# VH-VL binders against MAM domain-containing protein 2 (MAMDC2): the designs that were tried, part 26

Target 1, 162 residues: MAM domain-containing protein 2 (MAMDC2), of Homo sapiens (Human) (q7z304r168to329)
Amino acid sequence: IECDFEENHLCGFVNRWNPNVNWFVGGGSIRNVHSILPQDHTFKSELGHYMYVDSVYVKHFQEVAQLISPLTTAPMAGCLSFYYQIQQGNDNVFSLYTRDVAGLYEEIWKADRPGNAAWNLAEVEFSAPYPMEVIFEVAFNGPKGGYVALDDISFSPVHCQN
Short names: E, the ipSAE of ESMFold2; O, the ipSAE of OpenDDE; V2, 0.75 times the mean of E and O plus 0.25 times the DockQ between their complexes.

## First folded at step 15 (VH-VL; framework fv_trastuzumab)

Design r2 (from q3 with light chain S30Y; at its last look DockQ between E and O 0.36; V2 from the best seeds 0.00; counts 0 for: pae E 6.6 > 2)
Fold by ESMFold2, look of step 15:
Structure r2 (fold): chain C 162 residues (1-162), chain A 122 residues (1-122), chain B 107 residues (1-107)
Amino acid sequence: as target 1 above (162 residues)
Amino acid sequence: EVQLVESGGGLVQPGGSLRLSCAASGFTFSDYYIDWVRQAPGKGLEWVAWIYSSEGYTRYADSVKGRFTISADTSKNTAYLQMNSLRAEDTAVYYCARDYYESSGWEYFDYWGQGTLVTVSS
Amino acid sequence: DIQMTQSPSSLSASVGDRVTITCRASQDIYSYLNWYQQKPGKAPKLLIYAASSLQSGVPSRFSGSRSGTDFTLTISSLQPEDFATYYCQQSWDEPYTFGQGTKVEIK
């Protein structure tokens, strides 16, 4: 469930298929032969990689991009952490959900800071007593929503600190 | 090559209506946002509205919402600003501008028309 | 709304002078700041976008910089065609807002 997106791989995370809007790999100078990049193919220079989705390719409002984890393999409870960056938040909704094999879908976190060029740390109390998926979701409500970026997903078996 | 030409300004009484046109040429009209920006005599600039011609999506400044309507006809490469319930404070030169928005979120008005004067006076 | 405060409101300068205009945002807008030049009776013209990037066709004597919420437009050696009013504009959040303008006049 943990991933830093280095080595240009997704650690088992997959996109829910969408003809227009999907999560892509950004950052670094390493060529990515396994990802479909946006038309600009522009990456900010930095040492690390991240995942991003950009609203510029949304053809219709209310499209949703989902990045889905592998099913958890053991019971776990603690703190799920990740870094995120939101360019323009008021027209986008960035949320974290869990879903079990029966389809129970539960929101466990939602971004509370629209528009921010800095990386933010999110710490989310997470409990998976049975197999479930973690889903990072961006819902688009306008073409100027900008991007959402995600990096350094990790888990700690102790409660979140804030 | 890129050109924007406004028309339709004039003198109108408070409560009246006007329709402004912005004729565009030299670029793919549906690829860009078109904005209206106004400037009261001797004053600074105020953003009014934009349209994304590809899907007709629009946004408005609070000062004009409910009274102004922006629209576009892609077959004529023309944007329009329908101004209803005009007030004295709407008196300004109205510019249309090409709004260049790129995937990294940088946004700026790179080409402007010459402006058309709207005077609301009684 | 994000308020953009320019200073000075006006200045007098001679050809060849170095001119500096500042613009302060009421909140962090990162580098989402544009500069425009407007001559009397004319539409604004884009000079700089993204705080420091020169628009195509703009002379290199123009430059922009950022320090926190403070932004600076600099003209290294003022030319006769540079006497105009200059506006900053933030593109971080709607409504897009402009500074009040800085008029650069002949001394």
Scores: ipSAE 0.014, ipTM 0.598, lowest interface PAE 6.6, mean pLDDT 80
Fold by OpenDDE, look of step 15:
Structure r2 (fold): chain C 162 residues (1-162), chain A 122 residues (1-122), chain B 107 residues (1-107)
Amino acid sequence: as target 1 above (162 residues)
Amino acid sequence: EVQLVESGGGLVQPGGSLRLSCAASGFTFSDYYIDWVRQAPGKGLEWVAWIYSSEGYTRYADSVKGRFTISADTSKNTAYLQMNSLRAEDTAVYYCARDYYESSGWEYFDYWGQGTLVTVSS
Amino acid sequence: DIQMTQSPSSLSASVGDRVTITCRASQDIYSYLNWYQQKPGKAPKLLIYAASSLQSGVPSRFSGSRSGTDFTLTISSLQPEDFATYYCQQSWDEPYTFGQGTKVEIK
């Protein structure tokens, strides 16, 4: 479940494709002159990679971009951490869900910080006593949702401190 | 050819109401934001409001919140600005502008109407 | 709100002169900065968007640049039709705000 998104396999994370809103790989020294996307958190350079969603192609608001992890393979409990950026926090919702093989879908975290260009640290209590996946979701509630970026997912078997 | 044509301006007393129209042509109206920007006589430019007509989303400057309402009729390719409780400081030429929102948020007003004058005076 | 401090308020120049107008944002707006030209009795006209992108149909003598929160509009060689008032505008966040304007007058 840990991932810095620096390998081609993206640690098994998969974007659930839809016509309008999707997770993409950012970075890799491929920058558009009109891009304001950040440098990756891992290397703090244009060479590093991260995941991002851009609202430019959103047609129907309330559509959701989902980045889905592989199923966990062993019981685990502790603190799930990741870094994220929200360009315009007013028009998007960034959340983290769990989903088990039975289809139980549960929100375990939602971003509550104002949008800025700084990487924010999220720490989420996470428990997976049986196989389940985590799902990073971005929903746009308005036409100017900007981008959401995600990087450096990590897990610690101790409780979150904050 | 892209065109925006404002109408509805005029003289009104303080506390009065006025409704401006912005008739658009030459482009797919529902694909763009439409903004109102005003300019007091001899002064600079002030953003007033925008609407995204395909979804009905709107935003307002604090100076007009609660008093002005931006709307649109996509069947007529027309945006409106209903102005209530007008004040002397609302006196201005009101422009409607096509507002293009690019990837990652680049945004600019690439086409403007000729403007319509609103004068609030007793 | 984001304040855009534009300078100078006015300047006099001759045809052929290099003209520079500056705007400073009160906070980081990245390149979310546009430049407009307005002539008396006319609506503003877009010149530059995203700090340095030239709008289609605008002469190449116009250019824009960014350094941190400082933005510059440059007219490399002023032409008779360039005498006008110029405004910068930030599009980083609502409310969108404009500079005070710079009137370019004939010397």
Scores: ipSAE 0.177, ipTM 0.748, lowest interface PAE 3.2, mean pLDDT 92
ESMFold2 (binder alone), look of step 15: mean pLDDT 93; pTM 0.941

Design r3 (from q3 with heavy chain Y101W; at its last look DockQ between E and O 0.64; V2 from the best seeds 0.00; counts 0 for: pae E 5.4 > 2)
Fold by OpenDDE, look of step 15:
Structure r3 (fold): chain C 162 residues (1-162), chain A 122 residues (1-122), chain B 107 residues (1-107)
Amino acid sequence: as target 1 above (162 residues)
Amino acid sequence: EVQLVESGGGLVQPGGSLRLSCAASGFTFSDYYIDWVRQAPGKGLEWVAWIYSSEGYTRYADSVKGRFTISADTSKNTAYLQMNSLRAEDTAVYYCARDYWESSGWEYFDYWGQGTLVTVSS
Amino acid sequence: DIQMTQSPSSLSASVGDRVTITCRASQDISSYLNWYQQKPGKAPKLLIYAASSLQSGVPSRFSGSRSGTDFTLTISSLQPEDFATYYCQQSWDEPYTFGQGTKVEIK
């Protein structure tokens, strides 16, 4: 479940295709002409990579971009951490869900407002006693949706300190 | 030529109401956000509100929420600011500005009206 | 809210001088920073957007730069028409906030 998004396989994370709202790979010296996107958190360079959602293609509000992890393969419990940025957070919602094989869908984290252009650390209590996936979701609720960026997911088998 | 012309300013007592207008021309009104920005006499600039007229979306500064209402008539290329429950601290020159916003990009006010003075005083 | 601390509040300069105005954001706002010029009794005029992009029609003597949360507006050679008040403004998030302004006066 840990991932710095620096490998082509993206640690098995998959963007669920949406006609308008999707997760993309950012960085790699490829800049969006219309966006001021961040440098990656891992290397703090133009060459590093991260995941991001851009509101530029949004056509309808309440559209949701989902980045889905592979299923966990062993029981695990502890602190799931990741870094994120939110631009224009008033019109977007960034959340983390779990989903098991039975389809049980649960929100376990939601980003606070407002965001800043620095990478923010999120620490989330995470328990997966049986196979389940985590889903990073971005929803846009207004016309100035901005972007959400995600990088450096990690897991520790100890409880979060926050 | 892009033009914005404010009107409706004047003297009003505390607790009173006033409606400002911003007549726009020289561009497709519905393609842009329109913002109100105010400037108290001898002071700096304060963002007040914006409207996206094509969809009717609005946003307000906390200092005016519940008291001010921004609206627009696309058929007239005009934005409005209805100001209720006016306070002395609302005294300012009120500017309307064309707000360029590109998704996940920068936002700026590239054209401004000359402003209209609102004075709230007993 | 994001605070924009602008300095100096005023400065005196002569025609031909290099003038530098600074704004510091209370948090990282990337390059979401604009500069405006305002003359007495007139509306603000956009000079720079996205920290360093020159607005169309603005003389090339104006330039903007960023270093972390510090932003700088530079007038390479002050002209008579440049005596005015200048404001920075962040567009990272609402409410959009302005610096206190810098009045550039003739020496």
Scores: ipSAE 0.816, ipTM 0.929, lowest interface PAE 0.7, mean pLDDT 94
Fold by ESMFold2, look of step 15:
Structure r3 (fold): chain C 162 residues (1-162), chain A 122 residues (1-122), chain B 107 residues (1-107)
Amino acid sequence: as target 1 above (162 residues)
Amino acid sequence: EVQLVESGGGLVQPGGSLRLSCAASGFTFSDYYIDWVRQAPGKGLEWVAWIYSSEGYTRYADSVKGRFTISADTSKNTAYLQMNSLRAEDTAVYYCARDYWESSGWEYFDYWGQGTLVTVSS
Amino acid sequence: DIQMTQSPSSLSASVGDRVTITCRASQDISSYLNWYQQKPGKAPKLLIYAASSLQSGVPSRFSGSRSGTDFTLTISSLQPEDFATYYCQQSWDEPYTFGQGTKVEIK
């Protein structure tokens, strides 16, 4: 479930299609970026790649975008980490869920109000004793929207370092 | 031509109430945010509140939450600021401004009214 | 809240001088920074948005720049109509906050 999103590779993650709001590849030479987005975290350049959701295309303010991992194939426990950025955090919610094969959702992390435009590190205690999906979700709760960007997802079998 | 005209300012005692109006013209009112920004005499600018009238969303600065209410009447292209429980520190010129967000993904106050003075004194 | 610190609080300058005003954000705000001009008894007027983009109708002697959390407004050749107070304002997050202002005076 590790991904740096380079070379437009999604590492098995799939976007849950929504006619209005979806996760997209940002950075590099990719067109149709309307907001000023960060340099990617991996290469720290405008030419690197990441995933993002931008509300500039939103018609309805209850829209949800989901980026879904492949099912885990072996039991695992440890620390899931990733870098993110949120603009206009009062009008969106960025959350991480797990979903089992029975369809049961559990929120395992939610972004705090964003502190600045730099990439923020999230470290989340993660346990998947049976097959599970990891879901990165952006929900828009207000009219000004903003964006969320995501890069450098990784996993370590040791507890998160706080 | 975009225009914003404030009215309703005046002298009020502490604890009193006042309603300000911001009459807008020259643009589609429901497409834009309308903000109130105030300036105490001889001081800098402080954002107070905004409204997005097409959906009724509002936001307030902490200094006015629970005391001020922003509203709009789209049929009259007018925003209102209902100011209750007024305090001496609310004394200021109150400006309404158009919040130019929808077209650019950037946010800035591109048109301002002339301001209306609110004086709160014992 | 994001604090915006302007420097200097005031300055004296002559027509034709190059003037710079600095605004520092208390955190990274990307380029979400606007500059306004305000003359006595008048409403603020937008000069620059997105740190460096000139608003329509603003003379080209005005420019803005960003270096990290430091933002600069420059007037390349001061004119009589430029004597005013200048404010920066961040638009990254609520509450939208302004610097305390920089008064540009004659002499």
Scores: ipSAE 0.069, ipTM 0.650, lowest interface PAE 5.4, mean pLDDT 82
ESMFold2 (binder alone), look of step 15: mean pLDDT 93; pTM 0.943

Design r4 (from q3 with heavy chain S53P; at its last look DockQ between E and O 0.53; V2 from the best seeds 0.00; counts 0 for: pae E 3.3 > 2)
Fold by OpenDDE, look of step 15:
Structure r4 (fold): chain C 162 residues (1-162), chain A 122 residues (1-122), chain B 107 residues (1-107)
Amino acid sequence: as target 1 above (162 residues)
Amino acid sequence: EVQLVESGGGLVQPGGSLRLSCAASGFTFSDYYIDWVRQAPGKGLEWVAWIYPSEGYTRYADSVKGRFTISADTSKNTAYLQMNSLRAEDTAVYYCARDYYESSGWEYFDYWGQGTLVTVSS
Amino acid sequence: DIQMTQSPSSLSASVGDRVTITCRASQDISSYLNWYQQKPGKAPKLLIYAASSLQSGVPSRFSGSRSGTDFTLTISSLQPEDFATYYCQQSWDEPYTFGQGTKVEIK
């Protein structure tokens, strides 16, 4: 479940295709003069990679972008951590869900507002006694949705400090 | 030529109301946000509110929330600022500005009206 | 709210001088920073957006740069029409906030 998004396989994370709202790979020295996206958290360079959602193609509010992890393969419990950025934030919601094979869907974390352009650390208590997916969701509920970026997911078998 | 023209300013007593207008021309009104920004005499600039006229979405600064209402009539290419429960600290030149927003890109006010003075005094 | 600390509040300069104005954000706002020029009795005018992009029609003597949370507006060679008050403005998040302004006066 750990991932720095520096490998082409993205650690098995999959964007659930949506006609308008999707997770994309950021970084890699691909610059757009009309875009102000962050440097990756891993290497703090233009060459590093991260995942991001941009509201530019949103057509309807409540559209959701989902980045879905592979199923966990062994029981695990502890602290799931990741770094994130939220630009604007008044018109977007960034959340983390778990989903088991039975389809049980549970929100285990939601980003606070407001944020800054520095990478923010999230620490979330995570328990997967049986195979589960984690799902990073970005929903847009207004016209100035900005962007959400995600990087450096890690897991520790100890409880979160906060 | 892009133009924004404010009107409706004047003298009003505390607790009074006033409605400002911002007539826009020279561009497609529905492609932009319209913001109100105010400037107290001899002071700096303060963002007040924005509207997305094509859809009617709005946002307000906390200092005016609940008292001011921003609106727009796309058929007239005009934005409005209804100001209720006015206070002395609301005294300012009120500017409307064309607000260009690009997701994950930038946001700026590239055109401004000449401003209209609102004076709240007993 | 994000605070924009602008300095100096005022400065005196002569035509031909290099002028620098600084704005510091209270937090990381990336490059979501704009610069405006305002002359007495007139509306603000956009000079720079996205920290360093020159607005169309603005003379090339104006430039913007960023270093972390510090932003700088530079006038390479001050012209008579450049005597005015300048404001920075962050567009990272609402409420959009401005610096206190810098009045550039003739020496």
Scores: ipSAE 0.860, ipTM 0.939, lowest interface PAE 0.7, mean pLDDT 95
Fold by ESMFold2, look of step 15:
Structure r4 (fold): chain C 162 residues (1-162), chain A 122 residues (1-122), chain B 107 residues (1-107)
Amino acid sequence: as target 1 above (162 residues)
Amino acid sequence: EVQLVESGGGLVQPGGSLRLSCAASGFTFSDYYIDWVRQAPGKGLEWVAWIYPSEGYTRYADSVKGRFTISADTSKNTAYLQMNSLRAEDTAVYYCARDYYESSGWEYFDYWGQGTLVTVSS
Amino acid sequence: DIQMTQSPSSLSASVGDRVTITCRASQDISSYLNWYQQKPGKAPKLLIYAASSLQSGVPSRFSGSRSGTDFTLTISSLQPEDFATYYCQQSWDEPYTFGQGTKVEIK
């Protein structure tokens, strides 16, 4: 479930296909975007890569984009970390869910404010005693959008420090 | 030319109500946000609320939430601020402003009305 | 809420002087900062948006710049019509907040 999104690799993460909004690769040599996008967290440069969802592609409010991990293969518990940016606040929601093999969908983290313009660290207590998917979800619920960006997903078997 | 004209200000006692109007002309009213920004006498500027008339989305500053309601009538190119449960701290000149949102995400108040004075006093 | 700390609160200057006003954000707001001019008894007027972009019809003697969370409004050669109060305003996150103002007066 760890990914820095470099070398055009998604580390097994897939978009749930949606006709209007999906996660895209940003950074590096990818230059043709509508919103102002950040430099990559991994390399601290425009040459690095990250994933993003941009509101300019939304045709209908309440559109949802999902980036879905592979199923976990062994029991695990600890701290799931990632870096994110939200360009605009009250019109979008960036959430993290788990989904088990039975389809039970549980929210384990949410951000709905932009915070600093720089990369923000999220640390989320994560437990997968059974095979689970991790789902990064963005919803746009109004006309003041922007983007959500995601980079440097990692896992530690110790509890989060916050 | 772009114009915004406020009206409806006046003297009111604490706990009273007023409705302000912002009449807009010279632009497509439903394509822009309309904001209310206030200025207490001799003080700085404070954002109060916005409305996006084409879809009716609204937001409020915490200081007025639950007491003020912003609305719009697109057939009249007019925004309204219904002000209830007024307090002395609400005394200010109330400006309406056109809020321009660019596709790049930049946002600014490019045209302002001349303001209407609201005085809340016993 | 994002605090905008403006400095100085007032200054006195002569026609022809170079005037500099600063504004500091309490967090990173990228370039989501605007500058307004307000004359007594009148509404504010937009001068600069996006930290450094000059609004149409504003004289080129006005300019804006950003360094991190510090923003600067500069008037390169002060004119009689520039005696006013100037406000910065962030548009990164709600509530949209203004600096406390800088009054530019005749020396």
Scores: ipSAE 0.273, ipTM 0.740, lowest interface PAE 3.3, mean pLDDT 84
ESMFold2 (binder alone), look of step 15: mean pLDDT 93; pTM 0.947

Design r5 (from q3 with light chain S91N; at its last fold request DockQ between E and O 0.55; V2 from the best seeds 0.00; counts 0 for: pae E 2.4 > 2)
Fold by OpenDDE, fold request of step 17:
Structure r5 (fold): chain C 162 residues (1-162), chain A 122 residues (1-122), chain B 107 residues (1-107)
Amino acid sequence: as target 1 above (162 residues)
Amino acid sequence: EVQLVESGGGLVQPGGSLRLSCAASGFTFSDYYIDWVRQAPGKGLEWVAWIYSSEGYTRYADSVKGRFTISADTSKNTAYLQMNSLRAEDTAVYYCARDYYESSGWEYFDYWGQGTLVTVSS
Amino acid sequence: DIQMTQSPSSLSASVGDRVTITCRASQDISSYLNWYQQKPGKAPKLLIYAASSLQSGVPSRFSGSRSGTDFTLTISSLQPEDFATYYCQQNWDEPYTFGQGTKVEIK
């Protein structure tokens, strides 16, 4: 589940397909003249990559974008960390879920307000005693949804410090 | 030509009410946000509220929540600001402005009305 | 809320002078920053958006730049019609907040 999103395979992370809002690869040489998006956290350069959801594609203000990890392959417990940014956060909710093969769906983290253009560090207690996936969700609940960005997911088999 | 025209300002006692209007023309009203921004005499600018009339969403500054209500009549291309429980500190020129919003990109107030003065005094 | 600290509060300058006005954000707001000009008894006018993009119809002597949380509005050669009060405004998050303003007066 660790990933810096610098490789084309994106560490096996995939979107739950949505006709409107999905997670996209940001950074690299791809820039929109009208978009003000971050530089990646890994290299702090224009060539690095990250994942992001842009509310520009929202058609319904209850839409959700999901980025789904591969299933874990060995029991693990510890601190799951990642960096994120939330722009214009009043109309979006950024959360982290787990889902096992039985379909048990549980929220284990939710971003606080307000958003910051600096990369924010999230540290989440994570336990996967059997195969399960983590799901990064962005839910839009209003018209000024801004963007949410995600980068540098890591895991340490120790308890989180915060 | 894009134009916004405020009206409804005046003198009101503390605790009183007033309703401002913002008549818009020269653009598709429902494609934009309309914001109210106020300026106390000799002071700076303070954002008050916005409305997205195409979907009916509204947002308010904490200083006016529960007292002010922003609304719109798309058939008239007009936005309104109902101000209740007015206080002396609400005294200001109230501007309405066209708010262009683009997610992860540009947002600005590109057209403003001339403003309407609201004076709250006993 | 995000605070925008604008400086100076006022300055005196002559026609032809290079004028710089600065706003510092209390946090990183990327380039989500606009500049407005306001003349006495008039509504504000948009000059710059997205920190450095010149609004259509605004003279090229106006420019905006960003360095971290510091934003600068520059008038390369002050003209008589440029004597006014200028405001920065962040649109990274709500509530939208403005700087205190900078009054540019004739020397």
Scores: ipSAE 0.897, ipTM 0.950, lowest interface PAE 0.6, mean pLDDT 95
Fold by ESMFold2, look of step 16:
Structure r5 (fold): chain C 162 residues (1-162), chain A 122 residues (1-122), chain B 107 residues (1-107)
Amino acid sequence: as target 1 above (162 residues)
Amino acid sequence: EVQLVESGGGLVQPGGSLRLSCAASGFTFSDYYIDWVRQAPGKGLEWVAWIYSSEGYTRYADSVKGRFTISADTSKNTAYLQMNSLRAEDTAVYYCARDYYESSGWEYFDYWGQGTLVTVSS
Amino acid sequence: DIQMTQSPSSLSASVGDRVTITCRASQDISSYLNWYQQKPGKAPKLLIYAASSLQSGVPSRFSGSRSGTDFTLTISSLQPEDFATYYCQQNWDEPYTFGQGTKVEIK
C-alpha cells in the first residue's frame, strides 16, 4: 500500500481500465504525446517519478481516472499519507475511496482547494478491518482541468498527527 | 498573420445589453481558446471569460457570471460576448485574446485585439 | 482568489538604465506567471511566459525570473520604446488574475 513509484514500480497499484482517462507515470512520462511538459523534474519529490493525470488527454469528461491498490491482507488501522499536486483546482476533483470485497465504496478523503503549487502532504485516518482496496480518483470538469500528481504513498500504524 | 478584431462596443444605459464580436484570422480557430479581458478606464486588466470553440466549453469570472455569455461561431472564426444587465462597473475597454493552452496547464495570451470600448452610463 | 501584488506602482528611469519590476503571488503558483507590456492606447503585448521564457520577437534585454512566490521582470538597458505599463498575470488557477501594473516613465 506504500509506493514511491520509482524504478518502474507501481507496488501493485493498477489503473481501472478506461479507454479515455488513466493515471500514468510522470517525470519523463512516455504516455504523454505532447513534446513540452512543465519541467517534470521540478515537480518530483527528488529526481524521481510520480503518478499523473492530465485533462488535456481526456475526450469525455464524464469518466474518471482510478488508481487502485492491492487488497489489504491483514487488518490495519492508522495513517495513510501521500504527496499530491493539483493544478486548476476549481476544475478537477481528486478523491480517495475505499472499496470492500462486496463492492461498497466509501469516500475517505477529498482534496481541498490547494494553497500552493508545491507538493502537498495529505494524511488520512485509515481503517481496514477486512480486505479492501484504496482508490485514488480524479475527475475533470472540462478541458482546462489541469493536472493531478501523486507520489510517496505511505502508511503508519499510528493515528495521523495533523 | 494572426489577427483579432473586436467590435460592437458603444454607449449603453444601465440594465441594457450589448453583443461584442471578436473576428479571428491567421490561425486555426478551433485549436485555441478565446478569452475576453477588460480594462476599466485608468485601471488594470481583469479576466472575464474564455471559450474552447471546438467543444463549446466556457468559463466566467464571478463578477459577470449569469449576466455575460461567451459563444463562438466556428464557421465564421468569430467569438461573441453577450453582455446583459450592464452596470456602471462594466465600463471598460474589452479585449479578446488568443489563449494558448498546453499540457500541464502552461498558458498565455499571445495575441490580443485592439479592444472595443463599452461605456455604461445614464 | 490568487492576488498578484506588483511593486513599484510606478518608477522613473533614464534610457540605458537597468529596470527591475517585482510581482508577488499570494500563494505558490510554481512558474505559472506571464508578463505583459501595455503602451498607452494599445493592447497588451506578451513579453514572457512560464516566468522566464521569452516570447518570440521580444528583445533579449527583457528577462524574467522566479524565487518562490516572488517574480521579477528585468529590462537590462531601457530603451525609449520601453516606457509603458507592465503587468504580471498568473494562470495557476481561475480566476486568472493580473497585478495592478507598474508604470515605467521617463526620468
Scores: ipSAE 0.512, ipTM 0.794, lowest interface PAE 1.7, mean pLDDT 85
ESMFold2, look of step 15: ipSAE 0.427; ipTM 0.766
ESMFold2 (binder alone), look of step 15: mean pLDDT 92; pTM 0.933
OpenDDE, look of step 15: ipSAE 0.795; ipTM 0.922
ESMFold2 (binder alone), look of step 16: mean pLDDT 92; pTM 0.928
OpenDDE, look of step 16: ipSAE 0.592; ipTM 0.876
ESMFold2, fold request of step 17: ipSAE 0.375, 0.422, 0.455; ipTM 0.766, 0.770, 0.785
ESMFold2 (binder alone), fold request of step 17: mean pLDDT 92, 91, 92; pTM 0.928, 0.921, 0.925
OpenDDE, fold request of step 17: ipSAE 0.624, 0.645; ipTM 0.885, 0.886

